# VHH binders against Probable cyclic nucleotide phosphodiesterase syc0937_d: the designs that were tried, part 17

Target 1, 255 residues: Probable cyclic nucleotide phosphodiesterase syc0937_d, of Synechococcus sp. (p05675)
Amino acid sequence: MVEDFAGDAMTLSIAQITDLHLLVDPQAALRGCVTTPRAAAVFGNLKQRSPDLLLLSGDLSEDGSPASYERLRDWVEELGCPAIAIAGNHDQPERLTEICGRSPFMGEPVYSIQGWRIIALDSYQPKRIDGRLRGDQLDWLDQRLGEDSSPTLLMLHHPPVLIGVTKMDAIGLKDGPEFLEVIAHHQQVRLVLSGHAHQAFIQGRGLTTFLGCPATAMQFDQPELPAGWRSLELEPDGSWRSQIHWVDTDSIHFA
Below, E stands for the ipSAE of ESMFold2; O stands for the ipSAE of OpenDDE; V2 stands for 0.75 times the mean of E and O plus 0.25 times the DockQ between their complexes.

## First folded at step 11 (VHH; framework vhh_nb_b201)

Design x2 (from v1 with S102T N107H; at its last look DockQ between E and O 0.04; V2 from the best seeds 0.00; counts 0 for: pae E 9.5 > 2, placed apart)
Fold by OpenDDE, look of step 11:
Structure x2 (fold): chain B 255 residues (1-255), chain A 119 residues (1-119)
Amino acid sequence: as target 1 above (255 residues)
Amino acid sequence: QVQLQESGGGLVQAGGSLRLSCAASGFTFSNYAMGWYRQAPGKEREFVATIYSGGKTYYADSVKGRFTISRDNAKNTVYLQMNSLKPEDTAVYYCAAGPRWTGFSFHYWGQGTQVTVSS
């Protein structure tokens, strides 16, 4: 697919889903949460919304099984919109790339869409829970941000900010401070989306807003909450709106 | 059984050109970002160029305008055309493959090919 999406100055509708933690067995539960039905319900909700773009911000699979990614691929294909996926610490990036590496999944890290730039970042570290972008990628990001002043949305799996939850902050983006230093010099960065934390949060620094997304799977410290996702509406002038959505999965049964 | 095999390295005079190739197997080549890194003696491995599955390319500043990365998906091969070579380009050049969404977290690496640029 192309880097530049054609279109007039219209609102860009984005859906973010994260931390699906899909398993090879669609009936299997992770910590009491049957993740597949929850994800299915979220995708059902997304079909009703018809987003222009789907952002998948990691931990898509729990076990890295081909079946988990194939299931996701099929849902994304059925949804019928372009998707940008990144890996979380539970993902198997090779299999993710193999199975979710073609249309509708996008194959670039940088996009220009209806006046916005969207940049996907990789914070995955092999055999680690925490994340790191590393120097090369940070330099790369700085260069990308230096070449275009369009309002920009960044996506990475690990939160680059402390969210005030000790156990989550311990396993966040380890070079978060360095990341923040980079983006501090680029005011066009309006949004930084992340997953991993299994909860919503919002923080602001200058013109940049950091948004955490609830998990499609279980919510940490709030197991009573259902599957969640985040919608975004991006305006060509750089303004934006966002909302958390909860999907009731109580009535969902898989035979 | 992923394999990346570099070729095309050698000795060249300053100002000369070389074309490196990397033949890939064991994965769906077209889905991956491909990249070139290099490591000079006593130095850290450094990014040279990457080409994403969608075809977008990025280069290190030190090689911009001189090096060109390209790919042939039909041949499962990524290339690095190196022009106007300088002695400071002397290094072992490594082919890398990684997820389509980034060019910096490569999972597969070749054994490398030596490039030597003489003054």
Scores: ipSAE 0.405, ipTM 0.743, lowest interface PAE 1.5, mean pLDDT 92
Fold by ESMFold2, look of step 11:
Structure x2 (fold): chain B 255 residues (1-255), chain A 119 residues (1-119)
Amino acid sequence: as target 1 above (255 residues)
Amino acid sequence: QVQLQESGGGLVQAGGSLRLSCAASGFTFSNYAMGWYRQAPGKEREFVATIYSGGKTYYADSVKGRFTISRDNAKNTVYLQMNSLKPEDTAVYYCAAGPRWTGFSFHYWGQGTQVTVSS
């Protein structure tokens, strides 16, 4: 006898945090924002949410100090959630790798999970604020996307689209047009997540949605806003939901 | 096109040493960051060490002081010298290459070599 299963959708719960700008001194401020308590409050929220996967989309440290990365590592380890981290323009990628290059941080750029592919891209440029993926990474991406039609989420630090803010667009992804040309041939790319801009945005292009995540630190578009982070719920059929969460610093801190 | 081939794995008694090699082809080796990762049975793949194109090295805390990563750009080879081996170092060791500075976004991976550390 053949059984027909009434299928359960296995929803993938993702949290994205970005632009934490941690400093060696946990009481230090950046432009009037004491960044460590804000990030700690967000980690408290994440613990209650218990996501399946944490995405850390760059500018994790402001000063690249070992102490700032050790603090991040300890928070992620205490949360216990698998994590994918990429460097932003403020990070020191070597130190990030040395200190955060162990479980639960994942070291592979392509992850298949619950019917989706998650692909991490490196837009970091030594000694620059703006980003670039370079032709060799773009060729690699095209090849990975051509191998599998599963719904795909891409993550990079620098927004690959213009967001309509002249200063931020000037320091965005310099080869954004080349990136957009690559993904235009791959309709399974449903989501492209970024940080860097310190503001939420949403932009559609064909079947692909570009999502900017607000910072846990200061927001550039609305300086009065508190720490922010993004939740995503992904379904095996490629559908998804997203929500921005705002966290005051008076919330229960992570530790 | 890109090929990474690990060698030098094997069985060794605790306290012993092994040297892993990774021969690379299909790219300009001197422009790439090279790394080693490992995966024990039932665990996720984890970072071990990275050497960047300029020679700067980074290590996971668990291996710092015991393992040494190095590269020979003339031979297109990266090495991992593993001293004072412990049973918890038992894993498949993978060579990785990225065209950039980052160790989290390595784009090319070898097939792995088994290292087993017996008591």
Scores: ipSAE 0.011, ipTM 0.363, lowest interface PAE 9.5, mean pLDDT 87
ESMFold2 (binder alone), look of step 11: mean pLDDT 87; pTM 0.885

Design x3 (from v1 with R100W W101Y N107K; at its last look DockQ between E and O 0.01; V2 from the best seeds 0.00; counts 0 for: pae O 13.2 > 2, placed apart)
Fold by OpenDDE, look of step 11:
Structure x3 (fold): chain B 255 residues (1-255), chain A 119 residues (1-119)
Amino acid sequence: as target 1 above (255 residues)
Amino acid sequence: QVQLQESGGGLVQAGGSLRLSCAASGFTFSNYAMGWYRQAPGKEREFVATIYSGGKTYYADSVKGRFTISRDNAKNTVYLQMNSLKPEDTAVYYCAAGPWYSGFSFKYWGQGTQVTVSS
């Protein structure tokens, strides 16, 4: 009678992890949090979910050690999906690129995947906690967004919006207003993902949703919360779904 | 001009069934997610069901197992089959269309059709 439409379009399953703060010593703690077991637990959970794409939105390493990035690489290889990694303020960008810039990692800033455009942005500033895209990159972004009208996901480490936490807003994206001005002229931008804040948030402006992701490491001002990550389901029509996940380190281990 | 027109609402006894239709025009139907929402008197508008362009469906917990959303791209129409209706299902039912860009928010909305379920 009534036909159910099942299109050939595929849902893109994405996992976002951020602020892993991995250390050279897997037993070392950052602010009382042993970060390596938390990350291992998250990857164990991800392996059960089998995402199509992994997004790593910065602060992957705390100390910038090669060992921290190699451990991450090994986990991503075991996970078996492509990954896009960007640097946070704690990362060493050259080592990150060297170790996490090749398969399964993708080293380009722009991708077209299952009807979506994904653009990775660099907000890293040397020897600074806060972020900045800079004028050249903003112009570049404007040009890229002018070339393609597909639903677009942007990823950067530093939140480009004020989230209402004074201490975090002080160290966010310093050229946030300029960034927002750029994307205001491009309605295809549906999602802006960020890390750095060590907490989830959601904020909407027009057709654009800004999503903060919980940290794989500790949550700021919420030490009782476990490791977190965010899932996304992206549809070719520009619709999307997202969910926060919490992973107990006592229940899942990833070797 | 985008248009969404709901139909099929009416009065039905508890345990009965209704089938709502929403005829869409003014956009490429096959590329849009479609959804149904409802609003009871004195209550906020609430999500009922959605169907993505790829055919994936989601339902509110309150209607799972009773309601079925479907679409016919050839007719630019989305349907809501409502079975085992309850008095608490009484509401104005709205058709929605467009990208799902924030939660369950859609870009376009119909005028709604009244569904009344009597005890």
Scores: ipSAE 0.000, ipTM 0.220, lowest interface PAE 13.2, mean pLDDT 91
Fold by ESMFold2, look of step 11:
Structure x3 (fold): chain B 255 residues (1-255), chain A 119 residues (1-119)
Amino acid sequence: as target 1 above (255 residues)
Amino acid sequence: QVQLQESGGGLVQAGGSLRLSCAASGFTFSNYAMGWYRQAPGKEREFVATIYSGGKTYYADSVKGRFTISRDNAKNTVYLQMNSLKPEDTAVYYCAAGPWYSGFSFKYWGQGTQVTVSS
């Protein structure tokens, strides 16, 4: 893991995976999708790519079971790269914390690497499908962004913008307008990553680009698509590029 | 059961120091973010300091430079070293714990310990 821009001038390679919806039984299906083999295939793909940082943007478990989080932990440990995980609306945050709360999972909400800041935000609400960041977290974010003008990537589970899909927009980030007001004061926020919607999307607002990542499980917009994940390449000068990868899992089964 | 128990509060003269301790049990301490909040009479509970599982710390502006949060994972204990105390620091101080990524949305709270700073 590289620490200091002054010592390294390299591209930062990031993998984002989201909405794995793991179940206690690795052979169990959710809406006709056997979610565990799909996630396993994506981890195989990530191993070949060897990213510098893994972003896990929520709904990691469908049932919140200890076994599902233990499986995720084991996969991330085998991959060996640093990982930042957040909870989605299906997760059980305490179980995620208990089981995935140590290296290579990172225990910090703000991380600086290769000239970028990566900030994880918690939009989870107990017993709700929709998200909210709340005023105290938004004030904290504003303060963090005011301290450092480095190019910044934010990650949260619920999309903070309307994506044009009525059902998903109804259960998105409820204080999205307040979030947008905060980041509008901070030109260094280049990327805002989310999951939840089970589809890829891209929206620009000023210098900020909002990226939705497809699920490793089922895709809501195009159910025929296989497991998806996003790669990002971040340059020290604040430029970036992104690609969606689709991983065919038809021939993969869990013994 | 999760328990957070504060100690070290008391009466101190302005300019003095106190060290608060919070002993934790019932969860994997090293995996959790820990924090201190305070509440003065007639005011809302306010953030004082947070220390994350990886060791990063954040402070309210009103205490920055005077207070230091730290943790001892071997003893399951978080501390708040309070220096250069002012009468405005008078409050009940609460220890809090939550998932390492929760920001200021803490789930577990102690009973509080009174800190009184005389002029």
Scores: ipSAE 0.450, ipTM 0.757, lowest interface PAE 2.7, mean pLDDT 90
ESMFold2 (binder alone), look of step 11: mean pLDDT 88; pTM 0.894

Design x4 (from s12 with G35S T50V S102T; at its last look DockQ between E and O 0.01; V2 from the best seeds 0.00; counts 0 for: pae E 12.0 > 2, placed apart)
Fold by ESMFold2, look of step 11:
Structure x4 (fold): chain B 255 residues (1-255), chain A 119 residues (1-119)
Amino acid sequence: as target 1 above (255 residues)
Amino acid sequence: QVQLQESGGGLVQAGGSLRLSCAASGFTFSNYAMSWYRQAPGKEREFVAVIYSGGKTYYADSVKGRFTISRDNAKNTVYLQMNSLKPEDTAVYYCAAGPRWTGFSFDYWGQGTQVTVSS
C-alpha cells in the first residue's frame, strides 16, 4: 500500500528529527544532556511550522522503554501530521512498533506524495551499534526504484557514506558500498537522509545529495549547540531546499 | 508474484471456535512479519494479531486470551486460532505480510475470508 498525502503538485514541506534519545525519566540526562525537554521544544517548534510530513530517522529512545515511546507517540499525535519512523541502533524495534504502530505513523515503506517517493529503509542490527541493509532489502530497493522514476528521498538511520569522522565512520552503514551501487543505477534518487552522527553534514555523489541531521539531543561535532532539526522543501520537479534549525531550550543540563 | 490466500472462515455459533489459515508464496516467508486484520461492514479495517519472524506475538485487546496467532515456516502458512467467539468478532479477516525491516508496514494483503458468529 502507498498513500498520496496531497493530490496537487505543490511544494512539500518535511521536518526531519532524529536521535532524540528519550529516557523513561524525563529529567534524566545522557552525557550531560536532559534529552526529553530538548525533544519537547523541537515538537513545539514543529507545531508552529506545520510540516506536511514528519520523518523520524532513528534513535528515538535511548533505553527502549515503553514510557519513552509513549511520550513520543503522544507528541506525534498532538502534532497531527503524517509521520514515518525508523529504528536506530538504540531503539527496541518491537516496542516502537507496538506503541507507535498506528496513525498518524505511516505503515508503508514506500510513500508517494506530491510528485515524490519517500522510502524508509531499516539499517537496524540487533545488539549492534553499526548498521546494515542486507542483500534482500537492497534487492527490494533496487526493484522499487526500477518501477518508478519519480524524484525519490531515502531515509535510513546509519549514514551510508563516510563523513570524515573516524569514530562515526567505524559504526556507520557496513554495506554502504553495496547501497551506493544500487542507487547509482537510479538517477531519481535526489536525497538520502540519515541520523546517527549527531551532526549536520552534506555530501554530493552524482545527482544524489546525502544529508545528515543533527540530533534533538547532544551534538557530537559542536557540543554547545542546542537541539537541531531539518526542514526540507521538495518541488514536484525534483528540486529541493534544506535548512537546519536550532531550538534554544530551557535545559539546565549541558555537557 | 506474491500471493496470500486466506481460508477457514465460516459460520459458527457464539462460544465456538474456528481456525483461519493463510498460505503465502512469492517471498521468503521466514523473513516476514505476518498479521491478521479484520473489517466489519461499514467500519475501518482493524488490527487483530501479528507474529514476527522471530516468533514474538502481539494481540489487539479485544481478542487477547481468545485468539492465538502462529506460523509454520516449513509450510509458508500463518494461522489464527479463534476461541470463545462472540458476535462482535463477525468480520472479513485479512492476512497481511510485511518485511521484517519495516516493523510498521504490510506490503501484501490477502482478499479476506468471512467469519460469521451467530448468537
Scores: ipSAE 0.000, ipTM 0.200, lowest interface PAE 12.0, mean pLDDT 86
Fold by OpenDDE, look of step 11:
Order: C-alpha cells, then sequence, then structure tokens
Structure x4 (fold): chain B 255 residues (1-255), chain A 119 residues (1-119)
C-alpha cells in the first residue's frame, strides 16, 4: 500500500460565527430570541475549542450600537485568537471597523495564513437587505486571485449562490452570477463562506465549496434549533474538513 | 475541465475483493484530497473514504478494516481496495476531488462504477 507522506501538515483551525444580531440591551430579544446569551454560549464553546482564527461573517449587531460591538470585542479578546470580521446588512460598517478593526481583529481584506489565502469581501449595501460586491471589487478579486495560486477561502455575508429558498435567494448577493464567473477562472478557490441565510447549506461547483453557516441567533424556519457555528480544519495542501456545531440553549451563560 | 473516471466495479461474491480506480484530470491532482462515495438504490450517497495529499486517510465506520484508499500521484489515480465485501456494500461507487463530508455536494462527478456483492 502507499505510504503516508505526512508532509508539514500544520492544520489551521477556524471557527465561523455569523448573524449574532447583538443588541445594546443584553436582555433584549429579536423575534423572541435573546441573542446575547446565545452568543455568550457560543463563545463559551469556542473557548473550549481554541480555534486559531475566528471568522465573523456579518450581522454581528442588530442595532449597530457601540455596546453591541464592544461586547463582541470583549468576547473575542477573551477567546484569545485573531479574528476577521465583515459587515452584514444589519451592521453599521464604520462603527464595526472602529471597534472591531484592531487587535485582536485584523482589518485587512487579504491574508496568508498557514498556506491558505483568506480574502474578506464586502457585500454591504447601505439601506439594503440584499448584497452586492460591485464591479470594482469583482475586478479587484479577479486580480488578487490571479496573483497567488494558494488554496483560497473567500468570506462574504450574502450567499453568492441560490440555495433553493425563494425568500432567501431574493435577498442574496445580487451580482452572484458575476462573482461566480470570476471564481470559475481560479481553481485555487476552495471555500466560499457566507452568512445571512440563518441556516447551513453546502453547494459545490467544481473544486469550490460554498458553505452556509447557521446563525448564532435564531434559525430561519427552525426556531427549535439552538445557536450554531461552523468549524473548519484547513490543510496546507488545500484539503479541508468542516462541521456544524450546536450550542444547547439550556446551558447558556454569560461570558 | 475537471474529469474523473471510475473503473474496476463488477459482480463479486460475499467475502470477495475488488479494486476500484479513479483517473483524474483537469487539476493539480497531487494537491487535493481524493474521496470515494457510494450510493445504494433508494439510499442517499454516503462517504466511504478520503486520502489527503499527504497520505492521511479517513474511512467510514462501515468500511474500516476492510477498505483501503490509496493514490498514485504520478498516474493521477486514486484507488479503493475493497476486501471482505458484503451484500450491503452493493452500490454505485463515485470518485470525488474533495474532502470528506463535503464531496457529495460537488456538481462534477465521475459516472460511477457499479459494485454488486451477491450473498
Amino acid sequence: as target 1 above (255 residues)
Amino acid sequence: QVQLQESGGGLVQAGGSLRLSCAASGFTFSNYAMSWYRQAPGKEREFVAVIYSGGKTYYADSVKGRFTISRDNAKNTVYLQMNSLKPEDTAVYYCAAGPRWTGFSFDYWGQGTQVTVSS
């Protein structure tokens, strides 16, 4: 049988959280969901896992309040790993950048970490629910992907693919087709992470996998489900594993 | 263009062995994990085994100790040695260029190869 080559496989452990919808009042509820305790529980779970990198894929705040972002910052600081945060349609981007754009947060759009290239994309549109990258960012992405052949993970808030839910697809990434056309020419794109949909999904095109992440807040059309998050294990060769995690609401505690 | 072509399937008696092959093209084979999946009639496609570029392997519990996945990067080929075959192993076996747990969502697959294990 073929021998293991082992290589210098240093696995990159990533946690993705999304759609926290934090509020200024930690006891306030959104659609019957008290979002702050749920988020606290998820961070409690993350502390046990000790990820190398935290990805926050938007809708971190519901009201855009400084308090909501400061609470998030404090949790990330306690977690003790670097974090990359992007805005969703509920966020206040300038305030997000102000409070969550410095250590331990990283404020650049492009990273090289343990053999992987990670690119954070901005699909936020002012006063809109749906997303758009726009032509200039798509051109920029194409150029970035042309410069480096490392396995690449892309993150944006709005799903760039249709997930088969009419109401969600109507408010997804509007220039999704254009985005897909760009990445179709770049084989190294292995993962495309998104939030917004408040549910997990997996979709593949070629060697690219599109991953939806459950919400830390409520799950759409599945109110019985608890807070969710996604783990990823990235290998230097571009291979990866992923898992959805659920945090029991009965074990909720504040961080 | 990514292309995967499975071969080596057939009819075998319970307790017998088969060796499947998957020839790959259209990508840098040596850099990617290769996986085997299978789908029995009326059942969902399920993960069987994966081998990463470094040679690390994972198997479904149902095939551990019986199946062995391997690869030849020079030939751009991944193999599945199936020993001690059981009737419940009957399925169409598919090759995928991707990691475990996610390969079944890919839109590009080989045509598959039929494996039938008679009791």
Scores: ipSAE 0.009, ipTM 0.239, lowest interface PAE 11.2, mean pLDDT 90
ESMFold2 (binder alone), look of step 11: mean pLDDT 86; pTM 0.885

## First folded at step 12 (VHH; framework vhh_nb_b201)

Design y1 (from v1 with G65D N107K; at its last look DockQ between E and O 0.02; V2 from the best seeds 0.00; counts 0 for: pae O 10.9 > 2, placed apart)
Fold by ESMFold2, look of step 12:
Structure y1 (fold): chain B 255 residues (1-255), chain A 119 residues (1-119)
Amino acid sequence: as target 1 above (255 residues)
Amino acid sequence: QVQLQESGGGLVQAGGSLRLSCAASGFTFSNYAMGWYRQAPGKEREFVATIYSGGKTYYADSVKDRFTISRDNAKNTVYLQMNSLKPEDTAVYYCAAGPRWSGFSFKYWGQGTQVTVSS
C-alpha cells in the first residue's frame, strides 16, 4: 500500500534529567544529599523506559571532576540512546567536552527528529551562577527559527522566566526578556525546558509552555522528595504531553 | 598547551579568493566546535562562520554563499575558503575553538592572519 510514502513520523519519547551534581566521591553528599546514587537510580528508570532522546540540561557535575564526567559518560553509553548535554553553572565545559565528546552525545545544537526541532542553548557564563544567552546567540536563534517552522523544543539550563522564588529568580537568565522577545516572533516554539531551579514548574505564554525539571539530586522547595526527572511524548502535529517521575534510591541496588 | 595557528592570509584584489587554514593542537579537535571571526580596524570583532563537531555549519549573513568553512579532523585543521572577496572583507581573521554545544562561546583563539582586499 501507498501508506508507506506518507512521510511516516512517530511519537518522539524524550527523557530530561538535570542538576545531577555528581561528585568525584560517589558517597559524597551535597546539602545532605548523596547525589551519585540518586542519579544512578534515575538511569535505571530510564533504561526501562528506553527513550528516543536524552536531554541533559546542565549542572551535571558539582565539582567538575573528570571522574564525575566519566561516570556520566559511562551511564549514557550504557543507556545507548542519543544524548544532548549542555553545561550548567557548576559544570566545567572543557571537561564535559573532552570526556562526553562523542556518540551517543550529539555534536550539534540543532537536531531534527520525528517532525520536531530540538535546539540546545548555552546560558553558561564563566565564573557566574546566573545565566545569559548574549546577543550573538539570540540572533543565531532567531535566524534558526526563521528558517524552519516545524514544532520546536528549546533547552537551556537557566529558566528564562521568573518562577516566583526570589533566590532562584535572582540567579536565573539575565537576558530572559530579550529571549522572550525573540521567541514571541516564532509561533512554532512549543516547549522551553530548563533546570537550575531544583523544582518542577509550568508556565504558559501564548503557544509556548515553559517547563522546569526537578533535579536528580536535592529538591530545593521540598527536600523530602527523591530524585526526579521528566518524560515527554511529542507528536508530529506539535502536540505533546509531559510527566514528572520520582525515583527512590531504596528501590535500586548499587554496586 | 592549546594552540591555534592561522595561515593563508595576504593581499588580494576584489573578486579574488583566499583560503585560510588553522592548525590546532592541545585538545581533542574532533570534540570541539571551530569558528572564524574577523576584526577590521576600529571595529568590534565579528562572527564569520562556525563548524560544529558533528559537521553542521553556520555563517554570518554578510559572507553567506561566498565563504565556506570546513574541517579535517585527521589533520586537526579548520579551513575558510573565501571567494568573491570585497574590500569590506579586509580584516584580521581569527580561528577559534569552543565546546561543541556552546555555539558561540569560544574559549581558545589564534593570533590572527591579515586579509587585505584592494579596489
Scores: ipSAE 0.374, ipTM 0.721, lowest interface PAE 3.5, mean pLDDT 89
Fold by OpenDDE, look of step 12:
Structure y1 (fold): chain B 255 residues (1-255), chain A 119 residues (1-119)
Amino acid sequence: as target 1 above (255 residues)
Amino acid sequence: QVQLQESGGGLVQAGGSLRLSCAASGFTFSNYAMGWYRQAPGKEREFVATIYSGGKTYYADSVKDRFTISRDNAKNTVYLQMNSLKPEDTAVYYCAAGPRWSGFSFKYWGQGTQVTVSS
């Protein structure tokens, strides 16, 4: 199913947050990182920014607990913008869908918004750290991209490209090459967003830009960095801007 | 108590225009997204347009360039200017209110106003 929105020629403001790794205990630490307060701080920052759309690119929960997803839901509801959430390898997909599967969460995989197409992909594999677009998703994607030539943003949890970090590349999207082959035939794909890597990166291939996003949780290889998120400004003509934001987590509060 | 009251519906010939109004009360209007939906006989309720608290607007493709949603925060009112009306626009039109960036789901609904476009 495709949800279509048309509006005046205006910039679409998107916020991407990823790898929250929320825990049942909001005060618990993951590898020394208090994930809940850090995520809360990012949401506090987002409230000031008032994005049009929130993209949650997986690893929302660390333990898959209902409480972790409920907390996220509450934050998203408070933020008050639509949200698209996908599962990472730490998530419990069924519970994620159960708790974060209705308004303001949008559960469809394809949207047309302000001249852009947004497609959410599922790279989750049960009991695996690495990702794969299971089933017929690659064929499905190819078909979807064949149906509409609008500038397109794809989102999946696992990076489909090698980012040059051996340990990360070993647990990326396993069918990355196949994914890239599909995209190569569809020039309207302008952006591919991913999480999982816990760091920002940028790669370009033709008209497609691959963007990694910092985590609200710990940053890999940069533990000194605070919680981060990515902003996107999408223009109706297919142009875009992006920026990494770091949130001051010294004054952490619990939401 | 939250109230949404639609007005301005009626019978119009194809190619004509109507302006719907929705008066809102019982909540901080300026903090809410407002929207219009419609339901034709035998069909499901469908999205028509929304205006966010910040003024951004979105439309269904079927009404794009023909309909305009606007709001007056001072009057707690949202409007739907409908131009170049078509028979297929015939429906009960509902006003809705929800969070600042509501797109699909709204918390509050009006009772609706009938719009009939004759061929």
Scores: ipSAE 0.006, ipTM 0.245, lowest interface PAE 10.9, mean pLDDT 91
ESMFold2 (binder alone), look of step 12: mean pLDDT 87; pTM 0.884

